# Designs tried in a protein design chat: VHH binders against Protein SAR DEFICIENT 4 (SARD4). Part 1

No score or structure here was measured in a lab: all are predicted.

Target 1, 283 residues: Protein SAR DEFICIENT 4 (SARD4), of Arabidopsis thaliana (Mouse-ear cress) (q9fly0)
Amino acid sequence: QNYTVSSPSSLLLMPSWSSSSSLPYMGVKLVTYFPHNSSQNLPGIHGSYTLFSSTTGQTLATMDGTVLTLYRTSSVSGLGSKILARDDSQVLIMVGSGALAPHLIKSHLAAKPSLRRVIIWNRTPQRAQELAETLSKDPQHKEISFDSHDSLDQIIPLGDIISCATNSTVPLVKGEFLKPGTHLDLVGSFSHEMKECDDNAIQRGSVFVDNDTAMIEAGELAGAFERGVIKREDICGNLVELIKGDKEGRKSSTDITVFKSVGSGTVDLLTAQLVHETYLSRC
Positions, changes and structure headers below are counted from each chain's first letter, unless a header gives other numbers; antibody chains aren't numbered by Kabat.
F, E and O are the ipSAE of ESMFold2-Fast, ESMFold2 and OpenDDE, as the mean of both directions, binder to target and target to binder. V2 is 0.75 times the mean of E and O plus 0.25 times the DockQ between their complexes.
[cut] stands for letters that were removed.
The coordinates of atoms that the task and the answers printed are left out; those that the model quotes come from them. Centres of patches stay.

## First folded at step 1 (VHH)

Design b3
Fold by ESMFold2, look of step 27:
Formats: sequence, structure tokens, C-alpha cells
Structure b3 (fold): chain B 283 residues (1-283), chain A 125 residues (1-125)
Amino acid sequence: as target 1 above (283 residues)
Amino acid sequence: EVQLVESGGGLVQPGGSLRLSCAASGFTFSSYWMSWVRQAPGKGLEWVATIKQDGSEKDYVDSVKGRFTISRDNAKKSLYLQMNSLRAEDTAVYYCARETYVYFGSGYTITFDYRGQGTLVTVSS
């Protein structure tokens, strides 16, 4: 549900619910979209989530939708890496140092305990350096090396897992620099103009999505379909199909795998339930 | 930079016809659903019509069904609105608008991220 506030600004209502007795919850994510906020050095998207009992209608929790989205988005990417990346992955390249980056790094580290090195790149190198320094101080990461690097093209060939969370309209990850066996995680593109990788990366890779709406929403995929680089039938599967075993993931250690995520309301509900139940268990 | 430029507005008698045009630049026009929206004097924006990327699907607000036809020419990066049987209540500034999706949704929700300067349509005797 999308409601124009003033063009181009809008309010979105994103309800979710489950008919399963193991999820006796329903909820709504409220999102405001104010794209001109970048001119004022403010975030363009703000959110809130409200969780209700599906049996009584009682309000159970209200939480910052931005925080929920950060955890949900990173958890989906982590699950993608758990299924699709090689078990012997050593090096994570994080492309972008925004709000998602620390969550994505933590999720990939949890998904592949073999990871020992994280190299962060950002368009503004100082932000990548600051994030690397911050993460190095966390005692939970004592055995992980965190660095930043000025040249993306030089570090891409080092990466076993490459995670991208940027707002770039220019392809950053060039497929020609991906080594065999790389897992490419694409989080940042959410409009037709945005791209984090080029067509070569899409063509070389076995492409998976979190859900089928990614084929409509992601600039890398929609554009690739338009240009004839790949067809919709070339998409190897979605996350549910991979979890159920209906579709095969990585077939060999030399395959390049590409995972594009755009999110779902069901994941938002499960994440909100986890946060709510964790809060109750602490009280 | 995304640009949308509307033209074809003017003064027309009730029952008359006008054809609005919108020239698009600065983006891959064929990748987007496109819409016409309008704003009557002293009123808010009203969605009028929408067309799919390839032109195969169209939808209209009930008040204009059967009178207005949306179309596009992707080779010319142009959007059109043929308005027939015009009524006084059709008087408005008409805007060409680009549709986009919400970031990280459970699926997607459609909004308008760009619009042009508008073209005025006045229906008066």
C-alpha cells in the first residue's frame, strides 16, 4: 500500500501475517520515502514496525523499522552465503560502509566460520577505514583481520565472498575480476538505475534470488533481461526453493554464485518475532 | 539526470479532445512503468493512468475510463495521453510520472519518484 504524501514523497504500509500456529503474530512495517532528503544530508527512508498478537489483536511491540530492516536484510544475505558460498572461504570483501555494512559483515562471518579476513572498500575511503577500526575493537572479532583498501578492482580478485551494499548507479564489481568460486552478494540495488555489478558478473554467475520479485525490482537483473544478457528462466532458484531442496545451489568449487536480495514481509515478521521474544526472555 | 517534459495542453471546449505528450531523457525509459497524474486547481494530486514497460497492460482511474487512452513509444522515449470527450472536471495540470519500487519490500509498492513540470489542460466553454 503506497500513499503519496507530497510528490515524490510517500508513506508505505507493508503488512505481514502467518496462518501457522507457531507464528501467532501479525505486523505492519510503516515506511516513509523522502528521496529529496539527500539534499539535506538526511536518510531518505525511515521505518517503524508494529507487532500484534494474531489471537487477541493486542499490540506487543513497536520497534524502529530501520533496525529491523538492517537485521532482516543481513540475515537473508548470511543465509545466502551459508548455502551458496564455499565452506573454505577465507576472505570477505565488503563493498560499502553504510548502515548495513557492519550487519552484513557479522552475518557472513557467522555463516562461514572459515572467514578470517575482511577488507572494506567505500567511495569515501575514510569511512571504510573508520568502520574497519571500529570492528577491530569488538572482542567478538578478535581472530578476524579488518582492513580498508582504496582500490576496489585490486581487492575483488582476493575475495571469496563479496558483499555489496551501496547506492551506486555505476557498476562497481566487474565480472572480469571475479575469481572462480566467488560468491557475490548484492544488497544495494533497489531501482532500475542502480547497479552494483556489470553484465559480465551476471553472465558468469549462477544467479539466485531471495524471492521472485527481485527479478522485477533489481536493476542488475531487470536491465540484464532487457539487454538479453540472461533470461528469467536462467535464474537458478529462490531462497525458499534452496532451503527445501527443490533447487540445487553451488554445484562446484569453481562456480561463481550470485545472490540478489530485495526482502519480503514474511522475513520481517519472523525477525520482529525474534526481537520481541528475545526482549521478553531478558526480562 | 532524469527529465520528463510534458506538452500538448491548452484550452478546449467540453466534448473536445487533446493529446498530451511526454519526452523522457536521462534514464532507460523502456524499463519503467509510466503514469499520468493530474492536479486540479486547489486540489491534491490524482492518479489518472498507468502503462507497463512494453505497453501490454494499462489501467485508468474510473472517471476517465473509455475516454482516455495511455500509450508509449519506447523507440522515441515518449509517453502519450489521448483525452477524448473532455469534461470541465478534467481541468488540471497533467504530469508525466515515473513509477518506482520501494527499497527491500515484501515484494514491491509503486510510487512516483520523478515528474515533469506539467502541462495545463483547461476545459471551458
Scores: ipSAE 0.000, ipTM 0.121, lowest interface PAE 15.2, mean pLDDT 80
Fold by OpenDDE, look of step 27:
Structure b3 (fold): chain B 283 residues (1-283), chain A 125 residues (1-125)
Amino acid sequence: as target 1 above (283 residues)
Amino acid sequence: EVQLVESGGGLVQPGGSLRLSCAASGFTFSSYWMSWVRQAPGKGLEWVATIKQDGSEKDYVDSVKGRFTISRDNAKKSLYLQMNSLRAEDTAVYYCARETYVYFGSGYTITFDYRGQGTLVTVSS
């Protein structure tokens, strides 16, 4: 649900709940969207998350919703790559250097221990360079080489995993430059207008989604269906199906796999559960 | 085709006033929030003011509050910006912009899908 406070400012309420004994929680993500805060040098998006017991209704925890979203989003991407990317993947291409980028990089490094090099690209090269430099100083990643590059097209062929976290409406990743065996992780798009990769990338790849909403909301897919590039039935599976083994992931080392994620309230709830229970275990 | 055509810009002295107009066509004007945005030389695009479909709600960037007034005439498919007490820092190309919603899984964001060619406002002594 969304509420217009004063255009273009909005309050978004995103509830989710479960009565399952394995997930006995309710949660609400509250997001304030104030895009014109930039005029005051303030962030335009603020997130808060409240966790409740689904059995008693008690408030259990309040969390930073923005941080929660960064972790859950990157974790989902990492999990997708864990399942779909080759186990011998060595090079990660990070497309975009926004707030999600460092989390995606860390998630992938955790998910794929074979990774040894990260190359970051951003429309603003300086941002990519700064992020690469920052991460290169992280003691947790001493064995990882961090670089930046000003040409995305030139580094795409080097990528074993390509993770995109942009809101670009112009396709950034071109399918023609994908090498066989590449895993393409698409995280940034959440509208029909947004498109991080071209139709060729979608055609060449086996396409998977975190959830079926991606087929409706993501420009790379929804648009592709409309354009007749692929059919909805050509989607190879969702994350749950992959986890359960109901759908086959990568079929060969030469396959190109595409994973589009858009997130869900369920994942927020699961993440909040993890945070809450982890906290309790330490008390 | 959606069209937005701004007019009313010009040279004015500090403390002066201007009234900008925007003529909309090619869409149901009364169905959309409308905004004024501006771009000063060497600076990025800045939101200035917005107005609800029926004009019942208005909002302004802080720097223009009390000086600028946004209004609209849905019958004429026109958007207006009355600018009083103009300052040098108000110098910019002013654009009429149509607000739109970009929906994602659990909410939406607001952006501008169309804007005019702009009208130049120069405030100088």
Scores: ipSAE 0.010, ipTM 0.281, lowest interface PAE 8.8, mean pLDDT 91

## First folded at step 16 (VHH; from n2 with E106L)

Design t1
Fold by OpenDDE, fold request of step 25:
Structure t1 (fold): chain B 283 residues (1-283), chain A 121 residues (1-121)
Amino acid sequence: as target 1 above (283 residues)
Amino acid sequence: EVQLVESGGGVVQPGGSLRLSCAASGFTFSDYELYWYRQAAGIERELIASIYSGGSTYYVDSVKGRFTISRDNSENTMYLQMNSLRAEDTGLYYCAADYSEGSDWLFYDYWGQGTLVTVSS
């Protein structure tokens, strides 16, 4: 829920809770919008997360909501790729070089140890180059080759895993260039009008979602349904179903798999739980 | 000091036009990806147009053919020409700047204070 505090400043609240013994917590992601902070050389947007006990109501922890979002988003994508991408994947294509890109690259390298090359593309090529150079100097990634490229179409056929994190309203990844066996990870779109891939990619792939909200909010899917490209029942499963083994993931080494993620408050809560309980175990 | 200052908002009748400006200072304007957002009352902020440092532009479907985003790096100013305005275009319009294209407004570097656009008969 969004609240106007003092125009143009606002507060966004995103609560989630569970009474399960395995997740006995409540949490609230708070985002403040204060554009006038620019005059003070401060960020205009702040994310915070507060964790509560669902048993006692006590405040247990506060943490950076922005950082939380970066980690939980990239982790979900990494997990999707861990399940759906081939275990012999060698090339990761990173589409976009924004704040999520380093985290997505890290999560995928952790999820798929077979990866050896990362190629970064960005609408502004210089940004991709800078990110590639930065990562190439990281001692933690000495076994990984980092490159950038100015043509997405030319590198798509090279990708075993393609991860997208953009605000594009025009399809960037074209299905015609996907090679058999590719896994396509879509993170950026969160509205009906945003699309990181075209209808051909959706048609060629076995499509999975992090949660069912993706079928409503993600332009690649909601629009595809409206255009008659695929049906809602053609969605192969969600992340929970994949984890539980209720739905089959990749069926063959030549399958194209698509994973669309939109996030959820539940994942924020799970992430906060992990952070909190890890802290307790170490203090 | 970093500043993004929007102007050009106001009250206009349906079918009318407005031109919004976003004047930037305190950072290398030409290096940043720029965005126009809008926020209607009680609704989350939504991205409506983008213009990148390379000059490419993108729009959401609801404004395609009606709105035009542009930038003048020599003047450190971004514009939004709004034609054929509709009641549903009413809201507070924000300009934003980010060094790299992000997938979420949560990560953007700078925001303006916003300018109010009201479309009513």
Scores: ipSAE 0.390, ipTM 0.753, lowest interface PAE 1.7, mean pLDDT 94
Fold by OpenDDE, fold request of step 25:
Structure t1 (fold): chain B 283 residues (1-283), chain A 121 residues (1-121)
Amino acid sequence: as target 1 above (283 residues)
Amino acid sequence: EVQLVESGGGVVQPGGSLRLSCAASGFTFSDYELYWYRQAAGIERELIASIYSGGSTYYVDSVKGRFTISRDNSENTMYLQMNSLRAEDTGLYYCAADYSEGSDWLFYDYWGQGTLVTVSS
């Protein structure tokens, strides 16, 4: 999956494919790491995605893999909120202010039209403030109040939806501060060491995943299993099961729901399909 | 011109120590969140340590108690003191900088060229 081209340059290759008539495509996400580009004032990381026909093998499209990742990741989180968060949710807490944060905010706002307030927290408060100010000027969200706060613990109890997009190895969201009815969206962790919430949050919540890989890769879950906080069998369902109605989502307005996503090649492919077919429909 | 330049890598025996440096230029170093990543052959890059603009530090479990990340804003340099090195620490070590705390290395602003650390008897 990862190839050293010439030290220190490398290529990350992530292929996915489907032979289904509803998804007759192949795709490859490519990420190139060329740190020497900095000397030329160029980005060192490049994400690209190539879409192929699974029927003919023809190249159909090439698109920005970074942008694709931002949209597919945030869309999955939004879908999680659509299914699991309360329909009367009013306050969104955004934990982290990186590149994914504005996309996540937009996705959650689209998923839950009842939202009226967004509070952004970042380890460096200035980053949160800047993002809040930027989004407050967005004409697409005129009815939304944007704010920032320097204390995460103080705003957690206010959140109806809490979305996390950090690489923190120390739990940021503490379960003790979650109010009943909260939906906790976890996006940032992708290793055993990374944890955006503590064990208390996991224990108190009904835990859902975008796919089963989350149970292996996500520190919040894998570690919780090891520590005996919850069992693998206690996972309430994955995103596909929720969509199909095979698993029940939120059972009560007082439930805490936890949605951990780690992404997948399939979602990349689905996103690429949407982009490609939308483009064709406009030609 | 933005640059991150790692140095200090080399060959060391198990139990040995190395000190890596990451010299930055072309941007306001003090405002950025900084990261050390490492990449073993055939394996994806992994985050091993972070030091934020506020001075807070975090480590992955595998390096806790052995590695120390630090920064000198006056010198625009980040350091990684590596003690009690193990064979599994072998790899290319990269420094990275991001204005915001990112959720994915794909979105980081800047990366260094990397320095090779080889731990072998």
Scores: ipSAE 0.374, ipTM 0.744, lowest interface PAE 1.9, mean pLDDT 93
Fold by OpenDDE, look of step 20:
Structure t1 (fold): chain B 283 residues (1-283), chain A 121 residues (1-121)
Amino acid sequence: as target 1 above (283 residues)
Amino acid sequence: EVQLVESGGGVVQPGGSLRLSCAASGFTFSDYELYWYRQAAGIERELIASIYSGGSTYYVDSVKGRFTISRDNSENTMYLQMNSLRAEDTGLYYCAADYSEGSDWLFYDYWGQGTLVTVSS
């Protein structure tokens, strides 16, 4: 999927398609890497998404692939929390303050109207503080209190929902600090070496995934299987099964639920569909 | 002008060593989280090491015990000491910088042009 255009520049292609009448589209996410753009004060990486009709092959739309990824990723997490987190959740802990963090926070606030407080943690405390300050000024979230904290371990017990978006290879969220009823949202890991929570968190929780690829790609799960912490069959379900009602989500208010997301081309396509059809409806 | 410039790549035999450098300019180097990525032919780029502004380091399992990432904020330079090199370490090595931890690599602020490391007999 990677093509060298002119060293060191490259193109990454991520296609997906459906012939279903409910999703009659094809799509390609394109990521261009042009490191020399730095000399022009331009980003070196660009995401683009092209949507096609799977019926006619016509180009229907082009959109920002980077923005699309931010929205679809955060939306999936939000949906997971909507389903699995308690309806009386009040405190959201945001682990990480990168590009995805603001979107995850907004998604969760939309998904769980009971939320009233957001506490942000980042390895570099200043980053968390800056993000908290920025969001505190957002007129869309006037009823929400935004804070940052220096110690993750101290705030974990406060979290009704904990959302993680880091590339940490060392577990940040420790299961021993999770209170009963917590929902743990894991977004950052995408390799075997990356894990945002420890094995204790995985053992204590009912684990769900956005799709089955998570069991292969996510360090928290793949590693747990290898270590004998849990088995693949111990995974409680995926997002589609949860949506369809084929799998039961949270069973009690004291359950710890874990939702690991790794994304997919299908979600990109669905997101692009939504964007495209929404746009058409407004024209 | 922002720049990340990798150097130190070359051809080495298995078991050999290389030291990569990433010289940064045009931004406040000390404030950034730094990363080494590599990309083998036909394979997607992979994260191999990270060093945060606070000094913490992280490694992928395949390089643990062999590679050492470090930074010198006074020189605006990040390093990767690579020992006991293997054929599978062959690839283009990239330096990257991001202001905030937790960002997907798609969202990193700056990238270098890469330096080629070839491990072959």
Scores: ipSAE 0.359, ipTM 0.728, lowest interface PAE 1.6, mean pLDDT 93
Fold by ESMFold2, fold request of step 25:
Structure t1 (fold): chain B 283 residues (1-283), chain A 121 residues (1-121)
Amino acid sequence: as target 1 above (283 residues)
Amino acid sequence: EVQLVESGGGVVQPGGSLRLSCAASGFTFSDYELYWYRQAAGIERELIASIYSGGSTYYVDSVKGRFTISRDNSENTMYLQMNSLRAEDTGLYYCAADYSEGSDWLFYDYWGQGTLVTVSS
């Protein structure tokens, strides 16, 4: 739920809960969007997560919502690439260089240990260059080459895994430049106006989602349905179905796979529960 | 209220020049990264140039050497100097702005409404 506070500022509430006795929690992720904060040397986005007992209503914990979102979002994308990307993937293209980018890079590297090269692109190339430099200095990644590049269209054909985490409302990844066997990971779009790839990428790819709300919320998918590019039944499966083996993932080394995630309150709640229970076990 | 207003479009002969302006209001202009996009008929918008809040510039190959992006932070205005214009440069030109320090999945760009450039004889 999004509430305008004072244009362009807003408050976003993302509640989650379960009726199951085995998951006796409920919670809410609170996000504020204050773009004017740039003049005050503050981030424009702040987040908090509050966890409650679903049995008594007691407040159990409050925690940094931004960190939880970065961790769980990148973990979901990493799992997607572990299941759907080729095991011999060598090159990761990171589209976007914001706060989520280093987490996504680390998750994909963990998911596919064959990766050796990361190329970063951003609309402001200086940002991509700075991130590549920072990652190159991390001793954990001594075996990984980090670079940046000014032209997205020139590097897309090199990518075995392409991860996008942008705020774009115009397509960035063009399907015509995807080589056979590419895994395309789409993280940024979670509203009708947002999209990170064109219709050709959606048409050429076998499309999977993190959960079924992606079919409603993701601009690339909702728009593609409206324009008749694909049908809802053309979505090949969701993450749970892939994990359980109810749906087949990648069928050949030449398939293009597309994984679109929008996030879920259930994953937020489970992450917050894990953080809370881990803290209690260490006290 | 955030506003971006493009101006300077028009009809020009091949080989000619135009200077586009993007006047901004409602935000701290100097903290934003700025972009020019163009949209030809029947084609999706494409990025053609960007300028970092610190002044560094980027151009796609099709305009490099012909177009120059610049910004005047005292006037809250971005410019696109377009030289050696070709028929393929015809289209709507949009300016866009993005806060450089934010989280990219939780921000929306600001967009202008576009100014038409027509290159024909």
Scores: ipSAE 0.075, ipTM 0.554, lowest interface PAE 6.4, mean pLDDT 84

